# VH-VL binders against G-type lectin S-receptor-like serine/threonine-protein kinase SD3-1 (SD31), part 6

Target 1, 127 residues: G-type lectin S-receptor-like serine/threonine-protein kinase SD3-1 (SD31), of Arabidopsis thaliana (Mouse-ear cress) (p93756r25to151)
Amino acid sequence: EIQLGSKLVVGENTLWVSNNGDFALGFFNPPGLLNRFSIGIWFNSNSIPYDQRKVVWVAGAGVVVSDNSSYFELTRNGELVLFDSLLGVPVWNSKTNRFSVSSALLRDDGNLVLLKDREEIVWQSFG

## First folded at step 1 (VH-VL)

Design l11 (framework fv_lumrotatug)
Fold by ESMFold2-Fast, scan of step 1:
Structure l11 (fold): chain C 127 residues (1-127), chain A 121 residues (1-121), chain B 107 residues (1-107)
Amino acid sequence: as target 1 above (127 residues)
Amino acid sequence: QVQLQESGPGLVKPSETLSLTCTVSGFTVSDNYIHWLRQPPGKGLEWIGVIYSGGRTDYNPSLKSRVTISKDTSKSQVSLKLSSVTAADTAVYYCARAEGYTYGSRWFDPWGQGTLVTVSS
Amino acid sequence: EIVMTQSPPTLSLSPGERVTLSCRASQSISSYLVWYQQKPGQAPRLLISDASNRATSIPARFSGSGSGTDYTLTISSLQPEDFAVYYCQQYSDYPYTFGQGTKVEIK
């Protein structure tokens, strides 16, 4: 489980991974763009080159950030936030600050969920 | 030991296609980004293009209509073709590695030693 | 495309001197800048990435700084092996572009 305050930073080799390892959530560089990064979920396989991996979900319909210090965070208020450090503003959020989120989980089927009391799904990436 | 080595004809006639090969050792072409660059005698560096680990390419817009970069992973080779050459294409040609990364190509390390191609009749 | 301008074109210096090389971008490049050293007959060698991160095996006398459009490479005490041409390069946007180089030569 992903705890409140956890974040992924562009430029670090860090991912949120499902328990069985089949799915990963992280930053990726969309095709045709340089130094523009989106947050997404993909099937995680060592046999698939990075530029060939198919994203099964992307935050904010593919909104991008433009800085190596940009980050994706599960805030202490229970929101998923994509922050552009170059612009100094959040470019996307889950809008879940009133849902009593206690943690996040990337499920083995690739669905990212926000949980209340570590059990109840109050938000999900699949819709 | 990680190395890149350029090879191909040192002389190409005007209007013909310049064809170069970059052979890599100590790493796999399918796990890395390979760039082509050139440097005309006494002048600065120009980026030509890149082939990514999955085979996608990006080219300098100034050369895009004439350039093709491809790879043969079974031979550990990356190829550059530049069509319709003129004297302005005379340069030392380099291939260089950039680390395979979800963030895309960054900087070049290492470089091949370079190969001089002269365009002359 | 982003235009990179290096100044001065040539510096004539003696060993032991401090040298500062300038590199300016036509627009902000957010520290997506690398410095290379090139000696005659050789391929360029990586010195500094991300404007200020010294590459492995590069001596501590080399340092980079800057942000936005203005960047500098400093050699705190010039050694005989440091006489070379230095290039800056941006990787903020395609196409990648280089400065015209600064030649550091013996006085």
Scores: ipSAE 0.035, ipTM 0.664, lowest interface PAE 5.9, mean pLDDT 87

Design l12 (framework fv_lumrotatug)
Fold by ESMFold2-Fast, scan of step 1:
Structure l12 (fold): chain C 127 residues (1-127), chain A 124 residues (1-124), chain B 107 residues (1-107)
Amino acid sequence: as target 1 above (127 residues)
Amino acid sequence: QVQLQESGPGLVKPSETLSLTCTVSGGSISSYYIHWLRQPPGKGLEWIGVIYYSGSTDYNPSLKSRVTISKDTSKSQVSLKLSSVTAADTAVYYCARDTYSSGRYLYYYGMDVWGQGTLVTVSS
Amino acid sequence: EIVMTQSPPTLSLSPGERVTLSCRASQSVSSNLVWYQQKPGQAPRLLISGASTRATSIPARFSGSGSGTDYTLTISSLQPEDFAVYYCQQYNDWPRTFGQGTKVEIK
């Protein structure tokens, strides 16, 4: 499970991964967009080469951030936030601050879920 | 500072297997995608196949039944085998790298380091 | 497979001239397009990736543009060292496919 306060930073090249390793969530550079990054989920199998992995979900229908210090965070308030550090503003938010989110989980089917009391799904990427 | 160099026989007889080696220096092949390409004299470029950092491979469907790409990380070498060759397989063969680091999706951006090429002539 | 078509096959130009090279894909490649330069007896050199992003050490006179199925490579002021064959290549779908090349030759 992904705990409140967990961050992914563009420049750190880190991922959140499903328990079986089949799916990864992280930053990627959309083709044709210099120095712009989106957050997405893709099938992360060793049998599928990195450049052939299809992104199955993107935050905010493909909203981008502009620099290497930008981040994606599960905040202490229970929100998923994509923050553009160059512009100094959040560009996307799950708007789940009143859902009593306790953690996030990237499921083995690729669905990113926010959980209440570590059991109840209160938000999901596959909507 | 990363360099690629092809090596292998310059002449192969029809029906035999062509075997080439690409030696990588100045970097680790375990983090790179390595492609094989060829160019018949006076013609354009044709993509043969690729070996990914994972060891998985993809081949041009027109060549898939005849081609095998493999790697030996301990020797920093990638190998190409093409079976049942004919005169149509006469070409300069290249190996090329198309990512200089594993990880983020953005690392994939085209083939930025190429070997010098090695001419293979198929004749009796 | 995606078929890449380059036009014209040959351009005869003088140094200092602006050159534009066309590359068309049989279906959308979503800007997953690369341009290479090849001089006689040499391996190809990466010029542009992602349709418009210049590779390291490539002069600013080279620029790429386009989207969907239609892409262009422009050299704003042709230098003597730019006489070469130029290839486009897509990486949107497998197999990777190249155009047949455009030869830029001295007039």
Scores: ipSAE 0.006, ipTM 0.530, lowest interface PAE 9.7, mean pLDDT 83

Design l13 (framework fv_lumrotatug)
Fold by ESMFold2-Fast, scan of step 1:
Structure l13 (fold): chain C 127 residues (1-127), chain A 121 residues (1-121), chain B 107 residues (1-107)
Amino acid sequence: as target 1 above (127 residues)
Amino acid sequence: QVQLQESGPGLVKPSETLSLTCTVSGGSFSGYYIHWLRQPPGKGLEWIGVIYHSGSTDYNPSLKSRVTISKDTSKSQVSLKLSSVTAADTAVYYCAKYEGSGWNPYYFDYWGQGTLVTVSS
Amino acid sequence: EIVMTQSPPTLSLSPGERVTLSCRASQSVSNYLVWYQQKPGQAPRLLISDASNRATSIPARFSGSGSGTDYTLTISSLQPEDFAVYYCQQRSEWPLTFGQGTKVEIK
């Protein structure tokens, strides 16, 4: 489970991974955008080259951040936020601050969910 | 609507520092980034630099050693200083930004009217 | 830096004619290509972003196309208010760079 305050930073090469390892959530460069990064979910396999991997979900219909210090965070108030550190502004937000989110989970089917009391799904990427 | 207005001396002597101000009105100043550009008479546009919400800056490498951009949030103003000026720095200077929430900020839908700076003794 | 080259430098046309303006980048700009219009004594006005996305309040006669290194701005039927200088800009990498402009003038 992904705890409140957990963060993915573009330049740190970190991922959130499903329990069985089949899916990963992280930053990627959309085709042709070496200096722009999106957050997405993809099937996590070492046998598939990076440039042939297909994302199954992207935050905000593919909004981008522009810096290696930009981050994706499950905030302490229960929101998923994509923050552009160069611009100093959030570019996407799940808008779940009213939902009493306790954690997030990248499920083995690739669905990212936000949970209340660690059990009830209150938001999901597949929706 | 956001409005931008450049101001500053229209005449600067060679070797001195050019100093301009961009005043921003009609929007939230602290959440905005501002770019400076210039256009010599009868010529094309040149990007000078940008100041971001964080106060960080990026400058055109051709000007980086001479240029400083800073902001004063209490006055809703962004300043441009260009040191050691020569006749080649004679241009109309613009401040500009993109209004669309800052996530796609590298083109400009809002421009000041421009201010002509002549470098002459 | 990425060098932007516009052609032709000047285009002499009559109202009602179709206009095509070319912009070429020294390397691929991946559709991060912007078009501006500038009239004498005025600041530039945004026309097209991301190669083909028409800006708010810009007439439908303006359209952008292209990919990679080669881009075109088209005015389907030139109006009297369209006589101006047109600039392309890339935003694919720093520093931001502009073409030298194409002047569209009355024949």
Scores: ipSAE 0.007, ipTM 0.541, lowest interface PAE 11.2, mean pLDDT 84

Design m01 (framework fv_gimsilumab)
Fold by ESMFold2-Fast, scan of step 1:
Structure m01 (fold): chain C 127 residues (1-127), chain A 122 residues (1-122), chain B 107 residues (1-107)
Amino acid sequence: as target 1 above (127 residues)
Amino acid sequence: EVQLVESGGGLVQPGGSLRLSCAASGFTFSSYWMHWLRQVPGKGPVWVSRINSDGSSTTYADSVRGRFTISRDNANNTLFLQMNSLRADDTALYFCARDYYDSSGYSPFDYWGQGTPVTVSS
Amino acid sequence: EIVLTQSPVTLSVSPGERVTLSCRASQSVSSNLAWYQQKLGQGPRLLIYGASTRATDIPARFSGSGSETEFTLTISSLQSEDFAVYYCQQYNNWPYTFGQGTKLEIK
């Protein structure tokens, strides 16, 4: 389970991974964009070259952040936030601050879910 | 055959209390999340409350939080809604409904009861 | 909260006609959209979920389509028992919300 306050920072080598290891959530560099990063979910396999991996979900409709200090955070208010540190502004937000989110989970099917009371799905990436 | 039968509605004065019951049959009640919804005649349903399969987690609409309590008795296949501090705007037909679980993780309401009327009037 | 707007509010039709009901969401609900039929004195009956999947025991004349913010329910050949109010519902975001309904009445 991903706890409130957990962050992924562009410049750090960190991922959120499903329990069975089949899916990973992290930053990637979209094709054709120099020094721009998106947050997404992909099938996590050593057999698939980095440039051939298929992103199954991306936060926002093509939103990017601009530097290696930018981050993706499950805030203590229960929101998933993509923050551009160069611009000093959040560029995407799950808008779940009123859903009483207790944790997040990247499921073994690749679905990122936000949970209330550690079991009720109140937001999901798939669908 | 899945059946949900609500009871316990009635006429009550503002500030009063009512306890609604929903008798479930035709399925393994303890395996399903359950909901209460309400509907004013001529309008769409409005979600009120949810309880998970074992009763350890409950959620409420902002309009009823602190006044209503959802609970369940899995041994007797019954869902309850305790309604306190009732207001005129709580007047509605109250339905219990079963949360549909499928492998995709989506949760519409697959079965509803017939509803029990609650009227809050002085 | 996501607002669902249904159109038309009322539709007068005859048996045998093809009817199409619309539901628009104020923001994307992906495919997490259900359709219900409600007859006078009864609770809603689930017709379609996942925007296009027919529920158990629902006749083939009912079909759903759409994604994101635009959804439709189609009844290919209206039967006399189909006169009812139809509601769309999103289950993508809490709280789950319903449209205001479309009433199908006899022409």
Scores: ipSAE 0.000, ipTM 0.523, lowest interface PAE 17.0, mean pLDDT 85

Design m02 (framework fv_gimsilumab)
Fold by ESMFold2-Fast, scan of step 1:
Structure m02 (fold): chain C 127 residues (1-127), chain A 121 residues (1-121), chain B 107 residues (1-107)
Amino acid sequence: as target 1 above (127 residues)
Amino acid sequence: EVQLVESGGGLVQPGGSLRLSCAASGFTFSNYWMHWLRQVPGKGPVWVSRINTDGSSTTYADSVRGRFTISRDNANNTLFLQMNSLRADDTALYFCARGSRYYGSGYFDYWGQGTPVTVSS
Amino acid sequence: EIVLTQSPVTLSVSPGERVTLSCRASQSVSSDLAWYQQKLGQGPRLLIYGASTRATDIPARFSGSGSETEFTLTISSLQSEDFAVYYCQQYDNWPLTFGQGTKLEIK
């Protein structure tokens, strides 16, 4: 379970992972782009090179950030925000600030969900 | 210890061909994008070509496109550069380099010592 | 293409001195800048990436700073093994480009 205030920073190479480790959420370099990063979810296998993994979801249908200090955060207000630190603006937002989000969870099926009271799904990555 | 060792350089006449090799050791070669760069004495390095982890994607500098071919043999941890239709301005020390695992393989964390290529009549 | 201009071209210094090398980009490269050290007869050695992150096994006397178009590499107390040519490289945009280099030589 991902707590409010948790974030991933491009330059830190950190991941949020499902409980069984089958799926990972993190920054990746979209094919063909130099120094551009998207947030995505992929099947997490050590036998497949990082750049050959199949990404099953991306935030904002492939919105990118351009700086190694850019981040993806579950804010204290319950929003998922992708922030471009070079531009100084959020480039994507879940817009869940009024949904009473208590935490996020990357499920074992690869679905990222935002939870109210730790159990009610109020937003999900897989539409 | 990460090591990259280039070979195959030499003296060749304009219009000739050379095949460069880079023997990699000390890391999982198949997990990295690999690059060729070249350098003229007294000048900075110039990027030449890159190849992705499985060899399915290659990119070339405009000056060498159509003449050079990058390839890799992951079973034997070897990177190649086939150079055809060589010109006098291809004369340089050629380096094999390992691309950063991050940032779209945009910087080079390890380089070989270089193999000299001289194109002269 | 993005042009990187390094200054000075040559710097004569003594061991123990603080050395500052500059790299200026013709357009913004964000923080996507690396620094390399090259000694005679050797390939380049990565020192810094992301403008300020020190690479593995690089001594703490090397530090990088800057963003956008203005970057600096600092060597806080020059050692005898630090005499070399230093190159900056941008990876913000294709094609990848390097500066012309700054040569550190013994005074």
Scores: ipSAE 0.014, ipTM 0.644, lowest interface PAE 7.6, mean pLDDT 88

Design m03 (framework fv_gimsilumab)
Fold by ESMFold2-Fast, scan of step 1:
Structure m03 (fold): chain C 127 residues (1-127), chain A 121 residues (1-121), chain B 107 residues (1-107)
Amino acid sequence: as target 1 above (127 residues)
Amino acid sequence: EVQLVESGGGLVQPGGSLRLSCAASGFTFSDYWMHWLRQVPGKGPVWVSRINSDGSYTTYADSVRGRFTISRDNANNTLFLQMNSLRADDTALYFCAREKYSSSWYAFDIWGQGTPVTVSS
Amino acid sequence: EIVLTQSPVTLSVSPGERVTLSCRASQSVSSYLAWYQQKLGQGPRLLIYGASTRATDIPARFSGSGSETEFTLTISSLQSEDFAVYYCQQYNDWPPTFGQGTKLEIK
C-alpha cells in the first residue's frame, strides 16, 4: 500500500509497483516531446522491449509536466495530484478530497485504486 | 554493432577539469536515456549522472552535483561529462552506459570499456 | 539508498560445477534487479534483468531467481569463460546501486 503523503518526483526516478510486480506506475518521457513527462501505468515485464511497452493508463489523458522537480503525490487530504513545479500549478487532480481516502494501491491487474479504511475502493484509474 | 566508446580520461591535479566523451554507434542514440557510472578497481560501479533522450533533463549523484555536467549531441551520437573541481575521490574508471528502458528502469544493457581518470598531486 | 550485499565475496570453483551467487537488498526492490558479468579490462555485461529474464545472447546456463530482498544468480556447468566478477544492481529506487561483487576464480 501507498501511504498518504507519498510522492513520485520526476528527478528521483522511483516507481509504485503492484504486489506481484506485474505493473508499475511512474514518470516517463513521451516520444517526441521536449522536456515533458507524463505519469502512467504499464505492464512491467522486462521481456517486452521499451519501445513496445504498453501503457494501460495515463493521468489526465496524457497531461505532461515540464520540470525534474515536478511530482505525483497522494496528498494528506486524499487526492492524487500531478504538479508542474516549473509552472507552479497542478495540471491534474483525482478530485477525491471528499472521499476519506486512507491509502492507494496499485492492484495486480494494473488498476490504481484509492481506498477508504484500507479496504473500500472509492476511486479507480480504470473506468 | 551496438557500441559505446569512452575517451578523454587522464591524469589531473586536484581542482582541475576534464571533459569525457562517449561515442555511440549501431543504434538510434536519440531514442535512449544515457548514463555515466564510475568504478574504483576491486569495487562495484557507482552511478554518477543521467540524461534523457533529448538532453533537456539531467540528474546527478549527490557527490558530484554542482561540479559535473552531463550533456549530449544527438546529431553526432556523442555523450559528454564535463568534470570540474576534481577531487582525489573522483579517481575511477568512467563508463558510459545505455539505459535499457526510459525513465524508471535504470538497467544498463550496453556499456563502454571505460576511460581512466586519476586525480592526484 | 538501498545497499546490496553479495555473497560469497570470492568463490574458487572448477569448470563443470554448478555455482550459486547471492544478493541481498537492505530494502525490497521488488523484481527490479539486474546481474552483470565483468572481466578484467572490460565494462560490465548485462546477464539478467527483472530478476530472472536473460538478456540477449546470454547462454541458458545463466539463470536468475528471487524477489523483494533475496536474489540468486545460478550458473550451471561452469565454463572457462565464466571466470569473472559478478555484480547485482537494483533499479527500483533512486539512485540505482550495485553490490560489491562476487569473484569467481579457478580452483
Scores: ipSAE 0.005, ipTM 0.534, lowest interface PAE 14.9, mean pLDDT 85

Design m04 (framework fv_gimsilumab)
Fold by ESMFold2-Fast, scan of step 1:
Structure m04 (fold): chain C 127 residues (1-127), chain A 122 residues (1-122), chain B 107 residues (1-107)
Amino acid sequence: as target 1 above (127 residues)
Amino acid sequence: EVQLVESGGGLVQPGGSLRLSCAASGFTFSSYAMHWLRQVPGKGPVWVSRISGSGGSTTYADSVRGRFTISRDNANNTLFLQMNSLRADDTALYFCAKDHYDFWSGTYFDYWGQGTPVTVSS
Amino acid sequence: EIVLTQSPVTLSVSPGERVTLSCRASQSVSRNLAWYQQKLGQGPRLLIYGASTRATDIPARFSGSGSETEFTLTISSLQSEDFAVYYCQQYGSYPLTFGQGTKLEIK
């Protein structure tokens, strides 16, 4: 369970992982681009080469950030924000600031959900 | 441990061709991008080319584009550089290097070979 | 292309001294900068990446700092095996480029 204020930074090589470890959420470098990063979810298997891992979801239909200090954050007001630190602007937002989000969870099926009162799904990556 | 061993260098006439090889061991070869770099004694390294882990994407320095071809044989853990239309200024020690590239990291080289010398001279 | 300029070109030092090496980029590379050590007859060895992250098995005396266009590599207490040439490398954009190097030699 991902608490409000939790952040992934491109340069830190950190991931949010499902409870069973089957899925990971993090930054990746899309094929053909140098030092351009998208946020996505993939099946987390050591047997699959990195450039062949199937990304099952990407934020903003594959929008990219261009700096290794860029970040993906579950903000304290309950939004998922992808922030481009070079441009100084958010490039994608879940737009959930009025949904009373209390936490996020990367489910064991790969679905990222935002929860109200730690129970009710108010936003999800799938659908 | 990670090991990269280059071979195939030698003396070649201007306009000639050479094929360099790099034998890799100690890591899952197909999971990492690989690079060729070259260095003249007393100078810093110069990046030449990159190939993705699957071999599906290649990138070249402007000075070698159209003359050099990078390729890989993932079944045999081998990286290649086919060098055509060689010029005197291609003379250098050629290194293969492993990218730390994966989904999270940029293009820097965590392991290098010892180099294979290429001399282009009449 | 992004040009990296290292200073000093050569530095004569004694074991036990603290040394500081600089690398300046002609345009911003954010934190996309690595440092390498190269000894005679060997390929380069990665020391630092992401401007400040120490690579695996690199001694704690090596540290990096900086961002954008100004970067520093520090060796807190120079050991005899540290006499080598040091290169910075940017990976902010293609083509990937290296500095001209700083040579550490025995005083």
Scores: ipSAE 0.017, ipTM 0.617, lowest interface PAE 6.0, mean pLDDT 87

Design m05 (framework fv_gimsilumab)
Fold by ESMFold2-Fast, scan of step 1:
Structure m05 (fold): chain C 127 residues (1-127), chain A 122 residues (1-122), chain B 107 residues (1-107)
Amino acid sequence: as target 1 above (127 residues)
Amino acid sequence: EVQLVESGGGLVQPGGSLRLSCAASGFTFSTYWMHWLRQVPGKGPVWVSRINSDGSSTTYADSVRGRFTISRDNANNTLFLQMNSLRADDTALYFCARVYGDYRPYYGMDVWGQGTPVTVSS
Amino acid sequence: EIVLTQSPVTLSVSPGERVTLSCRASQSVGSNLAWYQQKLGQGPRLLIYDASTRATDIPARFSGSGSETEFTLTISSLQSEDFAVYYCQQYNNWPLTFGQGTKLEIK
């Protein structure tokens, strides 16, 4: 379970992973873009070559951030925010600040969910 | 501070075996993907094999698959390359190198050893 | 496998000169390209990653640019310690591949 205040930073090479380890959420470099990063979810296998990775979800339909100090955060008011540190602005937001989010969970099926009272799904990455 | 030191190279006849070691110090070895690479004098490096952080996944270059085995001992900060059925064209200086990151775009190899020479000749 | 072709193969230059080295990939590698410096008797030293990001403790005179299939390493004012062989490397596809190298020689 991902707690309020948790963040991923492009340059830190950190991931949020599902309980069984089958899925990972993190930054990746979209093909053909110089120093541009998106946040996404993929099947987590160290044996699969980078070019064969299948991203199952991307934040904001693939919005990008511009440098390696940019971050993705579950804020203390319950929002998922993708922040571009070079531009100094958030480029994507889950807009869940009034949903009483207590935590996030990357489920074993790859669905990222925001939970109220640690059990009620109030937002999810899969439509 | 941060250092990789290779050992175990030597002279061996075709068909022989060698086990290379790479001793890591100055960093948390268990969190890094590790690679073996080789280089012939006057030529560029050639990637040989990789292993993930916990040793559960390995990948090999086509030329060594089925003959070489990469492994690691995280408790003793050591990377290994078991080389079997050695051929003359395996003759090279063998390097270990670290790459930071899990399964996602990662940067190049930021720390290399000085290499251990392997000569395969009759 | 992705083939990386470097040019020139050898470049004779004097200290203080601006040097430009090229690396061409046989197919797109996005920005997943690194540059290394190798001196005689030493392992390679990482200079640039992600095509243009300078590695830790690398002097500002080294810079990288390019994307997709065409990449450049520039040394803005060559120093005596910069005479070495330079390699590009892609990490977009397995197997990881390196270029054949560009050797910088004293003129």
Scores: ipSAE 0.000, ipTM 0.530, lowest interface PAE 12.9, mean pLDDT 84

Design m06 (framework fv_gimsilumab)
Fold by ESMFold2-Fast, scan of step 1:
Structure m06 (fold): chain C 127 residues (1-127), chain A 125 residues (1-125), chain B 107 residues (1-107)
Amino acid sequence: as target 1 above (127 residues)
Amino acid sequence: EVQLVESGGGLVQPGGSLRLSCAASGFTFSSYSMHWLRQVPGKGPVWVSRINSDGSSTTYADSVRGRFTISRDNANNTLFLQMNSLRADDTALYFCARSGEYYYGSGRYYYMDVWGQGTPVTVSS
Amino acid sequence: EIVLTQSPVTLSVSPGERVTLSCRASQSVSSNLAWYQQKLGQGPRLLIYGASTRATDIPARFSGSGSETEFTLTISSLQSEDFAVYYCQQYEDWPYTFGQGTKLEIK
């Protein structure tokens, strides 16, 4: 489970991974945009080179951030936020601050869910 | 200042070995994919090998596969190319280069944003 | 292997002229094409990536255009320091390949 306050920063090349390792969530460069980064989920297989892994979900239908200091955070008020540090603005938000989110989970089926009381799904990437 | 400095080139006989080094400075070396390329005077560069940021993935041009090994030492900001079973057609100026490692799963994004000055390798009897 | 063909092979020009260099790919490379400048005794210098995005600190007189198989590098007003060999590179598919180069020389 991903705890409140957890961040992915573009420049750190870190991932959130499903329990069985089949899916990863992280930053990637959309086609042709090397200084622009999106958040997505892809099928994570050791047999597939990184540049061949297909993205199955993207935040905000492919919104981008501009620099290495930009981040994706599960905030302490229970929102997923994609923040562009160069522009100084959030470019995407799950809008879940009233849902009493306690954690997030990247499920083994690739679905990113936000959980209330660590069991009730109150938001999901698929749907 | 971002800088790459190659060393280790020289004159060797066919069948010999050389180990090239590339010293990186001015950036977080462990965050970038690194490449070796070579160039014969009057011709364009030829890509030789790639290693990703943590060293877990390597790729080689068909002409060098099985003979060359790319590796990196992130603690000392150094890239290496071990060249074995050298042939006359390996004679070239060898460059190390940097690329971003932020890529899309359906795309391939290895343009070289920083290059060294090169180290010459001559394979001759 | 994707083959890149550059034209012209050599171009004789004077400072102040507009220069257009072409790069043609044997297969689509989408927009995954870069342009490099190489001067005598130096390693290549990145000018353009993603077919049209100017690299950091590259003068505005350099611009790139094109997609799929046909690409152009334009220098709007040639300066004396621009005499060099120019190479295109595709990064759509492995192996990563370069064109044979276009040499800009003084008229």
Scores: ipSAE 0.012, ipTM 0.538, lowest interface PAE 8.7, mean pLDDT 84

